VHH binders against Protein SUPPRESSOR OF NIM1 1 (SON1). Designs and how they scored, part 25

Target 1, 370 residues: Protein SUPPRESSOR OF NIM1 1 (SON1), of Arabidopsis thaliana (Mouse-ear cress) (q8ll17)
Amino acid sequence: MALPWELEEDILSRLPPISLVRFRTVSKHWNSLFNDKTFINNHLSRSRPEFIILTNSKIYSVDIIDHNNIDPTIRLHEIPTYDIHSRGTDLNRTIINTCDEFLFYNYRYWDNMTALWNPWLRQVRWIEYANQEFCVFGLGYDNSRPEKVYKILGHLFCHGKVLRDQKVVIYECASDSLRFIDRPEDDDWPITETAKRSNVSLNGNLYWFGCSNYENDEYYIRIFDFSTEDFKPFCLLPCQMSHSTDELVLAVYKGDRFSLLKQCSVTREIGVWVTKERISNDNGNGGEGVEWLKLMTLSKPNLPKLFGTVSYFIYGKTLYMCNGDDETALACIYIVREDVCKKFQIGSGNINCRHCVYTPNLLSLPLFIG
Short names: E, the ipSAE of ESMFold2; O, the ipSAE of OpenDDE; V2, 0.75 times the mean of E and O plus 0.25 times the DockQ between their complexes.

## First folded at step 8 (VHH; framework vhh_brivekimig_d4)

Design t3 (from s2 with E104L; at its last look DockQ between E and O 0.23; V2 from the best seeds 0.00; counts 0 for: pae E 8.9 > 2, grease 24.6 > 24.2, SAP .681 > .668, placed apart)
Fold by ESMFold2, look of step 8:
Parts: C-alpha cells; sequence; structure tokens
Structure t3 (fold): chain B 370 residues (1-370), chain A 122 residues (1-122)
C-alpha cells in the first residue's frame, strides 16, 4: 500500500541531499515537496555537517561513514568546480566560509569578485566589484526586516604596519555601491593567527574573537551587526586561556548557537562549550544574555596538536575536526569521542589546503534586493 | 625562519633609475604574494606595489604608477622593483614584504628588518 503522506515526508526528510536531488525526477509531487521551505528546513535540521576541503585546483566534500558508531571511516567526493572556476580564478588562494547555509567564496582582492554557492543545486551568485582595492571579509545582511538586505563587510587594501588608517567599507549588494563606515578604536590589536583566519556567520551577522589584553591573551567574542553596521562586544568566553599558545576556535552549533573549542597547548586536552540557548536575531548587548555549558572534555593520548586553521563540528557525542598535519601540511580529519580517536589524512604528497564546515542543503540562493 | 634581504638602493639625481632586489629564504617563495613598502624620514610606512604569487597580477600606488615596475623570479626566490623617473619624494627606506595572513583588519605582511635606502636629491 502507498505510504501515508506524513510518513513519506518524514522518511524523505532523513535522506541525503544528493538522493533528494535525484528523486526530483521521480514525480512532480516529490519535486514540489523538495522546494517547500518547511520541508527544506526540516531536512536541514536532520542533516549532518560535512567538511569542504580545497586543494590547489580541486574541491572535496568529506562524507563521514560511521556505521553503528563504532568504526568510522570517510569517503571523499570531488565536487565540480566549473560553476565557480569559470572566471579563471586560482582556487588555492581563496578563503572558503559560509553565510547562513551557503558556501561563500571570498576570493583574493586580485580577482575583484566573490561568490555565493550551493553546489547541490548547481547555483552560483557572482558578486563582482570594480574597486581593486576592496578586500572582502564577509557577507551578511540586515535582519531587522522580513526582506534580507545583503551587504559585504570589507576594507580598502592595506599593507604593513598601517592598520589604524585602513577604512572599513560596506558593499551594498543590491545597488552595487561601496561606502565607508566607522569602526571602534578599541579593537585595533592583532589577534592570534588561528583566530584571525576564522570568523563565523550567524543570523546575518559576523562573529569573531576580540582581545582586550594581548599580553594576557584575554579574549572575548565580538560581533559586526549588519543591521546597525556597528562593531560591538558580544560576550565573554566561558573559559580562560591556560597558555598563550592554547588554541581557540569558534563555530556554529546546531545552526543557531555557538560552540567554542579550546585545546591546551601542553596537554592537548580539548574542552568544548556550547551556548545554552539559541542566539537571537536581536543582538543587543555584549554577553549579558548568553550562558554557556561545558559540553565535553576530551583527553586522548593521540589527540593532535591543533595548529593554523581549524574547522570542527559536533554531531551526536562526537567531535569532528579538520586541521593541517604539522609534518605534511595536508589536511587531516580527526574523529574523537569517548571510545574513539581516529585520524584520516586527506590525499598524498605536499598539498596545502583550506577548509570549512558546511551542511549540504536544498536552499536556493537568495535574491539581492533593496 | 623567514629572511628578506634588500639591495640596490643608493643616491640618484631626480629623473634617474634604480633597481631594487629582495632575496627571500625560509619559506616557499612561489606560494606568497609579495610587496614593496617604503618609509620616508619621519613618516609612517607607505605601500608601494604588490605582485601575486605567480607574478600574473600587479598593483601600484597612484604615486608610482607608470614609473615603477614590480616583478619576481620564482626560480631565484627574488623580488624586484624597477624605479624609473625618480623624484625627491621617492626618498625613503624601501622594504620588501611577504604576505602572512588576511583578516577583517587588512592584509598582513612580514618585513625585512634592514631595508635599502633610496635617496633622490638634487
Amino acid sequence: as target 1 above (370 residues)
Amino acid sequence: EVQLVESGGGVVQPGGSLRLSCAASGFTFSSYDMSWVRQAPGKGPEWVSSISSSGGRTLYADSVKGRFTISRDNSKNTLYLQMNSLRPEDTALYYCAKETYYDLFGLHFDYSSQGTLVTVSS
């Protein structure tokens, strides 16, 4: 007998995105369902994040196979780059990150462009700008209205020791125009290499680590609010640095919260904290409404020393990390939980890589309006 | 450890030419963008020119466009700056710089500690 519609929908919402894309050809009922925003959001809420890894010329998606949660393994899938490489850009010089559920390719300023991409739908939105001195940092949007007004935060090209005089710039996506904005004077100190290479996007805003005292490595989380276009403190960290070389990594947790990973540089012990509640779209004050919970502590003799750019996510009771191997510079995937610590090296030879966490999905790219 | 050593500076009259060189070691030269930065007496650093890791793209400050040419030879780990039609305002200590990282507050570089002095005087 035919399945009840509600049970059929529930089953489909648990399938991988590539299967759903293929299933669009089975019936117009399924094709229509996979365009329904409620279904898409339910599917996303059940989806596991993946790692996206860029080599000099190729992009890989890391599919993690964890049968019975005992003996995990990985499978690499090369994803086509034709959509984002058609402009002749050099992929080994990009910064890959996300905005909401979309991949965001922050090309180097040389290329005068950036891209928003959903590879499962073969959709790309190119954002080209004429000013060769504009350096893109990240994409966000004004979330104070029902219609998202997309903007790009960046700065004019700046070299060397002249950090204070560089000008912060907003690119208005709908009108294709650049304008200057002010930034606070109190946030002009450099941060650690790892913190500087990472930021996270949540609810249309960008978040990263600020440092109130570099001699003591006293860190906090900052926000750039795209609705008010202001740099603000967001909240204090749930932990203290034990050593100046400890690793701190900020990430989005379950799509609507933050997680923070700290690794002690001496013992290699990893602590992970998560925010107790979802982060609201109304980011009003610096940390007064944010509470953290310590989610896990991992002490394994074979934990890597985290270094450079680190990407991670938590799914179930397992920590998944991508970091460069300190001997080969190749990306390694680490899968860590109470009873498992496994390492998978990506590729062979001397290939540097960039990477991010991405949850595959069926969301169409947004229109730039306003 | 990263080492950047400049050479080729000197004293010239206005309208003259100089060619600066920067020998690089301690890193994979062909993987990084490189720049020239100058510092005039009593002033802060001023960016002069940049070149992409492959050498395929260049960018110049407005004050030097058409007069200066940046180049690199990745087989020799060497960065160059050809300076023509020199003016007194080009007088400065010239440093080569290696890209290190990129963040919200700009593109950051490592500099040589020595530099090479260019003096343009009548």
Scores: ipSAE 0.072, ipTM 0.500, lowest interface PAE 5.6, mean pLDDT 77
Fold by OpenDDE, look of step 8:
Structure t3 (fold): chain B 370 residues (1-370), chain A 122 residues (1-122)
Amino acid sequence: as target 1 above (370 residues)
Amino acid sequence: EVQLVESGGGVVQPGGSLRLSCAASGFTFSSYDMSWVRQAPGKGPEWVSSISSSGGRTLYADSVKGRFTISRDNSKNTLYLQMNSLRPEDTALYYCAKETYYDLFGLHFDYSSQGTLVTVSS
């Protein structure tokens, strides 16, 4: 018996993009469906976050299935590199992160290049810079218009200058233009590497931690608005630092909100906060309008240290983290709930990897990004 | 723990030469780009030179270009800075620096606290 179309569509909406891509060849109808915005959005809404792990040789998607089980299944999918690794494999110079629905890859410093891609659709767009001294900080887009205009925030590396004297620049991908912009007056030095690296892209804007008072460890979230090209304070944190060595990690929660982890350096306890409402540009007025909710506190004795590059997402009441092992530095996934803390080594002992959280989707890249 | 120990500093006359060395330990030396940074008395730190992990690429501050040469021996975990045609303005504490990451504010380093003193005086 042929399934009713509605049921068929529902089933298809729950399948991973990798499967659906294969199904495109089955029928014109399915192909059309998979290009339908409504379907794509519905599919996205049902998709779960995954970890993307970039090693020296391969890229993996890590899918954690059976979330409700005490012993979840971790499934590794190799993602075709499509020339990503051929350009540079030094992970110390590599960034992999997200710009909303897309991954972006950046190889930094010597050979600067950036790619935006959807790995499941096998779509990659390389961004070439006219200036080789342009160093990428983050990718976003002007969201003031219906059409996204992608931009890259960075700095022009000027040798012989102190760090603070480096010129901040915007690269506009569509016009292939590089422009100097004003540096924020506030000094973020010395924010820890962890804090600095905890930048997130949301709705085309870039967010990361700022510090208003280093003596008092007063941190806040700051925004770079790619539409207005302004640096602004965005909101206050829902917590205070207990110790100067406490760790903070910011991430996107449920696609349009923020989550915050704070780990006490002494007790290793992790507080988890999420914003109550979706993050919008309207909420970015000096912290006004952003409310936080404490989701949970994790106090297991074997909690990993949130030191270094930490990627995480929250699904339900479970914290999923990707980080290096504290002792071996091997890449591990941690599954943490109030009652459970499990560690899974990823791969055959990868010490050096880059990772981010990504939600598989069927969204196509723009034809022209830069 | 990352350890960087500089040596080779001293007092030289203008026009003289020195060769600085940096012994690195506590990390995979060959995996990291390295730099030299200097700090003159009463001044902030100044980037001098960088070399890629493989040694295939080098960069220099304009102030030292043509006079200084950065090199490395990964088999010995050692970074070098050959300084020729030294000038009084080159007087500074020289630090070996492991490049870590860059962000909006620039390239960041891990470097030693001691450095090696280079004094150029007549």
Scores: ipSAE 0.051, ipTM 0.429, lowest interface PAE 2.4, mean pLDDT 84
ESMFold2 (binder alone), look of step 8: mean pLDDT 81; pTM 0.805
ESMFold2, look of step 10: ipSAE 0.011; ipTM 0.378
ESMFold2 (binder alone), look of step 10: mean pLDDT 82; pTM 0.814
OpenDDE, look of step 10: ipSAE 0.028; ipTM 0.399

Design t4 (from s2 with S53D; at its last look DockQ between E and O 0.31; V2 from the best seeds 0.00; counts 0 for: pae E 6.8 > 2)
Fold by OpenDDE, look of step 8:
Structure t4 (fold): chain B 370 residues (1-370), chain A 122 residues (1-122)
Amino acid sequence: as target 1 above (370 residues)
Amino acid sequence: EVQLVESGGGVVQPGGSLRLSCAASGFTFSSYDMSWVRQAPGKGPEWVSSISDSGGRTLYADSVKGRFTISRDNSKNTLYLQMNSLRPEDTALYYCAKETYYDEFGLHFDYSSQGTLVTVSS
């Protein structure tokens, strides 16, 4: 019996992009469907976050299947590297992060270039800039217009000078131009390597932690608005630091909200907060109106230390984290719920890796980025 | 012990050329990216150029791009800097540098202790 078309579409909307991409060749009808905006958005709304892990030799997508199962299955998919990984293998000079629905890859120094990337569609757009001294902090876009105008925030690196003395620069992709912008005077500048790798992109803007008082360990979320090209405070945190060595990690929650992890350095307890409402450009003016909700507290004895670059997402009531093992530094996936804490080593012998959270989707890259 | 010995410096007129050499020892030369750094009187160190371990890739500061060429001979453990169209502002002590690690403060180097002086004057 042939399934009704509506049912067929529903089934297809629940399949991973990797499968759907293969199905594009099956029929013109399916190909058309997979290019339909409504279908794409519906599919995205049903998609689960995954980890992207970049090693020296391979790129992996880590999919955690059966979230409701006590023993979830971790599926690793090798992502073809093609031009992305071939551009550079030194992970110390590599950034992999997200710009909303896309990955961006940056390789510093030798090639000094950035790629916007949808791995499932196997689409890559390279952003090339002439200045080899330009170091990328993050990718965003002007969201004040209907069309996204992509920009890169960074600094001009000068050897022999401390990072704090580096000039802040915007690369505008459309005009292929570099220009200096004002550095925040009262903000936590320079931006650390950790910040470069752990900043959060949402709606074209970049978010990361700032500190208003180092003596009191008063942290807040900062924003770089790519539309106005301003650095400004965004909002306060929902928690206070219990200890100066407590760890904070920020991530996107459900595509348009924030989540926050705070780990006590003493007890290793992890508090999980999420914003009540979606983050919009309107509430970016001084953080007025951002409310946080405590989602859960995790107090398992074997919780990893949230030290270094931690990638995580929350699905349901489960925290999924990617980080190095505390002892071996090997890449591990942690699955944490109130009743469960499991650790899975990813790969064999991969000590150095870069990772981020990415939600697979069928969105095509813009034709013109630069 | 890492040893880097520069040579080839001297006094030249504007528009002139020099070729610097650096003899490296005490480490596996072919396994490291190498750089030239210079320090003008009264100024801080300035990165000039870098070359990958294999020599397949090169980088230049904007100030020297198109004028300077970095190269290496791994069989001789030697780093080179061909400097053409020299300018007075190129006057500096030039150091051979072994690239070490990258952190939030930037790329770090092991420098030579002496350097070679390049003076560009009319």
Scores: ipSAE 0.028, ipTM 0.410, lowest interface PAE 3.7, mean pLDDT 85
Fold by ESMFold2, look of step 8:
Structure t4 (fold): chain B 370 residues (1-370), chain A 122 residues (1-122)
Amino acid sequence: as target 1 above (370 residues)
Amino acid sequence: EVQLVESGGGVVQPGGSLRLSCAASGFTFSSYDMSWVRQAPGKGPEWVSSISDSGGRTLYADSVKGRFTISRDNSKNTLYLQMNSLRPEDTALYYCAKETYYDEFGLHFDYSSQGTLVTVSS
């Protein structure tokens, strides 16, 4: 006898995206199901994050095997690059990040295009802009209405230091046009190259760190709201810097919340906090009442010293990190629990700006509507 | 192993033209963005122009826009700078450079050539 519809859907929602994509070609019923928004969302909610790592010539997805095992390991899956049309064999000129559930493939400062990418569906959408001087910071959208209006935040190329007079630029994806917006009154330039590599996307907005007073170590999370096109403080950190060289990493947690990782640069102790509630889709409720919970504290003598760009996610009670080895700078994956610290060396050469966290999914790329 | 060797410098009258070449070896030339940089006597280095790995995009310093043209021939591993309407202030040692990254402190290079002298004088 056949399985009940509900049990069939539950079983299918636990399968890897590549399997479901293949099943589309075998069954008309399954093809329809795998395009259903409810099914796609349920599948995503059951999926676990993976690392995406760019080497000089290849792109890999790193899956974690046997999470509950005392000796977990990794599995590398090469992602075909033909979808992206990489410029030559050296990927060192690229940054990979995300916009919501999609990979955001960015070239440095002046290559007049970027891409939104879902490699599991083998879909890519190129975003080309005419102005050769436009430098991309990040992609977002106006989320104040049902139709998403995609925009790119950036600035114009400026050889040398970023100056107080440098203009902030918005690229309108649907109309292929640039316009200037006012710079915030802060002393610090908000759109740094460091922030370009480390900002996080949630609900169409971008979030990254700011510091209001370095002498008092008053750090906060900043938001750029693509609906109002304003830079705003979002919330204070749930922790204080012990040293100016401590590492801070912001990440999306469970698809709708934030996590924050802090490592003391002297002791290497790692603390992780998460927001108690989901972050609202309402742009008008920025940050007030954000409450953090301390999720874990890890104090191990063999913890790596984190530096540069760090990617991490939490699954179950385990912290997964991607960072360079502190002696060789080679790409490494770390799996850390209170009783375990495993290190896996991957790739060669400098990996700064060359990895991110991505949850494989079945969501089709958006169309850019004005 | 990486080598950048330029040629084509010399003495020219104001209003004249000159074409610089830079031969590259020891790396996959077509995979890298390239720049021309100049250093006038008694001054620091000044970025002049950049060209993308494919040659599809170019950028120029304001001081040379409309007068200089950067180009490349990836089949010959060669970078070019066509300099027209030359002025005395263009007098400098010109060298080509292999780009690596751009940050808050500007465009960075990991290799540069030794330079070819361009002198513009009456």
Scores: ipSAE 0.017, ipTM 0.452, lowest interface PAE 6.8, mean pLDDT 79
ESMFold2 (binder alone), look of step 8: mean pLDDT 81; pTM 0.808

Design t5 (from s2 with S53Y; at its last look DockQ between E and O 0.48; V2 from the best seeds 0.00; counts 0 for: pae E 5.1 > 2)
Fold by OpenDDE, look of step 8:
Structure t5 (fold): chain B 370 residues (1-370), chain A 122 residues (1-122)
Amino acid sequence: as target 1 above (370 residues)
Amino acid sequence: EVQLVESGGGVVQPGGSLRLSCAASGFTFSSYDMSWVRQAPGKGPEWVSSISYSGGRTLYADSVKGRFTISRDNSKNTLYLQMNSLRPEDTALYYCAKETYYDEFGLHFDYSSQGTLVTVSS
């Protein structure tokens, strides 16, 4: 019995991109469908976040299935590395993060390379710089125009100088231009390595934590707007630090909102906040219009310490985290909700890895990036 | 264990030349950027020069630019620093350094424990 087309589309919209890519060759109709913007967007809306883990030798996609199950299944998929891994194997010099729907990869220092990547479509675009001393902080785009103009925020690397002495620069991919820009005037410069690895990309802009008063542990979310090329405060946090050693982690929530984790360094309790509304350029004036809701509080004795670079996403009422084990530093996935705290070691015991959260999608890379 | 052994230091008159060598072991030498760092008496460490893992790129501190040349032979696991037109201000203990990571405090190194002394005096 042939399924109605609408049902077929619905089914297809729920399949992972890796499967759909294979189906492109089945029929012209399906191929057309998978290139349809409406379908692609619908597919994205139905996709679950997953972890991308970059090791010295392999790249993995970590998909957690059966979210409602007390014992969920963690599925590891090896992602073809193409030429990404061949160019940089030192993870200490590597950044993997997202620019909205895409992964971006950067290998720093002498052989500075940056790529925009959709692994499920097997698309990669390398960005080549005229100046190889340009060190990448993050990738974004000017969103003030209908077309996305991709830019990279970074600094010019100078050996023997501290980061605060480095010049901040913007590389504009389309024009292949490198320009100096003004540094932020507040005390949160220079940007920390943690920020380089854990900044959040949303709608072409970059977000990370700033500090207005280190003595009082007054943190806020800072934005780099790629349209205006400005550093500015974005919004206040919904919580105060209980201790100077409390941990904060920022992530994208449901594709267009923020989530915030705050862990008490003493009790290990994790507060989870999400923004009430989508993040937009309209609500970015000093935090005006950004409201936070406390989603949940997690209090378990076996909660991991949110130290270092933590990647996480919230799906439903469950917190999914990727971090090193507190004792062994082995890469682990944590699944935490009110009634559950599960830890899963990833692979055969990778200690050194980079990771980020990524939502598989069918969006094609721009043809020209740099 | 990372081992870096410097040699070639000595006493030289102003305007003289020295060539420093560093024998590296305990790590894949050809995979790491290398640097020379020096420390003068009573002063903190000062970065002198860096060379990429492949040797394709070099950088120099302004104080030594045009006078010093960094090079490497990956087949011999050896780093070099040719120092010409030496000045009294170049007097220091010179360290071979493996570059490790870069953070807000700058570039970090694994140093040798010994260094080689360069003294420039009349």
Scores: ipSAE 0.039, ipTM 0.427, lowest interface PAE 2.9, mean pLDDT 85
Fold by ESMFold2, look of step 8:
Structure t5 (fold): chain B 370 residues (1-370), chain A 122 residues (1-122)
Amino acid sequence: as target 1 above (370 residues)
Amino acid sequence: EVQLVESGGGVVQPGGSLRLSCAASGFTFSSYDMSWVRQAPGKGPEWVSSISYSGGRTLYADSVKGRFTISRDNSKNTLYLQMNSLRPEDTALYYCAKETYYDEFGLHFDYSSQGTLVTVSS
């Protein structure tokens, strides 16, 4: 009554991670399968993105139900991890983002620890550093080699840019050591709190918006390349700012590309662009030849005015966003396409939650080698 | 309703010591980093010291390192500043502040106490 192993594997690869974690105790065969890199990657390729939302008391994963339905809905799954939340988390103290497919859990500017986390495997790797002046910006790795050498980009605590230039620092995860690196000649303060909360990780590098002229609202995408340890311009934006208050949001698209969301602050119209080709991980040519395609334009009278931190992803022809309600500031999920515009409030009293996009997966946390 | 109430200021001779206290209410004290800030006569505000929410990490301005000690007691919702080896240039209005964020312009506070005057004179 045994199924062919290939059919069994195909069926299992389509199941939610929580089911597979439960099934590990059923047989040694299944437990071994769920540790196989090919299976894990196939499963990841079939997984849908979700929102992770941190409140002061709980952490939720938000799944979208019936994506293609004219009446889609959401399902909240509480993630029971007291260790992450029990360290006195309130909205001002935590940042959640990603490095590759792992959650990157961080604290304010000078906390002495950060973490990588896969909540489905219940794996947490805390990274503690002794230097009390070190402020974490983000985690990445040298991607020029098959073995990933993990590093943290950050800076030393500074009590005022007007009187000090930012001291940029690399933390070597394997050796627990700090070293200075040069900052860009034309940028006295390349790392900001805004960028810390909004940077995007792809292929081990960090990307965020730079502004070449604030008076003209001339924005571009910049990269920190962990292989060369340099700040570089990456590419120009595919769009122009209409107003200084327009919202810009960068995100990873399909795991190997970028998407860019822009909302006009006056009309609330949303445009979304995506990169035509996958982003190269050789990093030597940065973003030369990056071509963008306009994926969608959404003009609906009930679109919210986006503000603060915005998380979003695109699946099919639908835009999914997490942001605060523009009237109440309560955390909301928005599902938007041509034939649907739905808003789901995440509980009463959950104002200004922290959030990011995460694809549930079975990847084990990396080891820091050396 | 956030409240920060300080005490412990006064007049001391050079080389003397004072201990400032700041009682906090109206927020979850143990969830926030806290600072002491001072303002000398005729000068702008100067950051003095900060302490992390748990008390495990402290930072000091160069002008006070080795002389001042910041501490907190989260069970009493109280922030402290022990000031030793006081100098005339330490004369200032001292206030405690609740940190909110840090950016290229420095630390930002959303609430502060009224301040307690410390005068160091012979």
Scores: ipSAE 0.159, ipTM 0.590, lowest interface PAE 5.1, mean pLDDT 80
ESMFold2 (binder alone), look of step 8: mean pLDDT 82; pTM 0.815

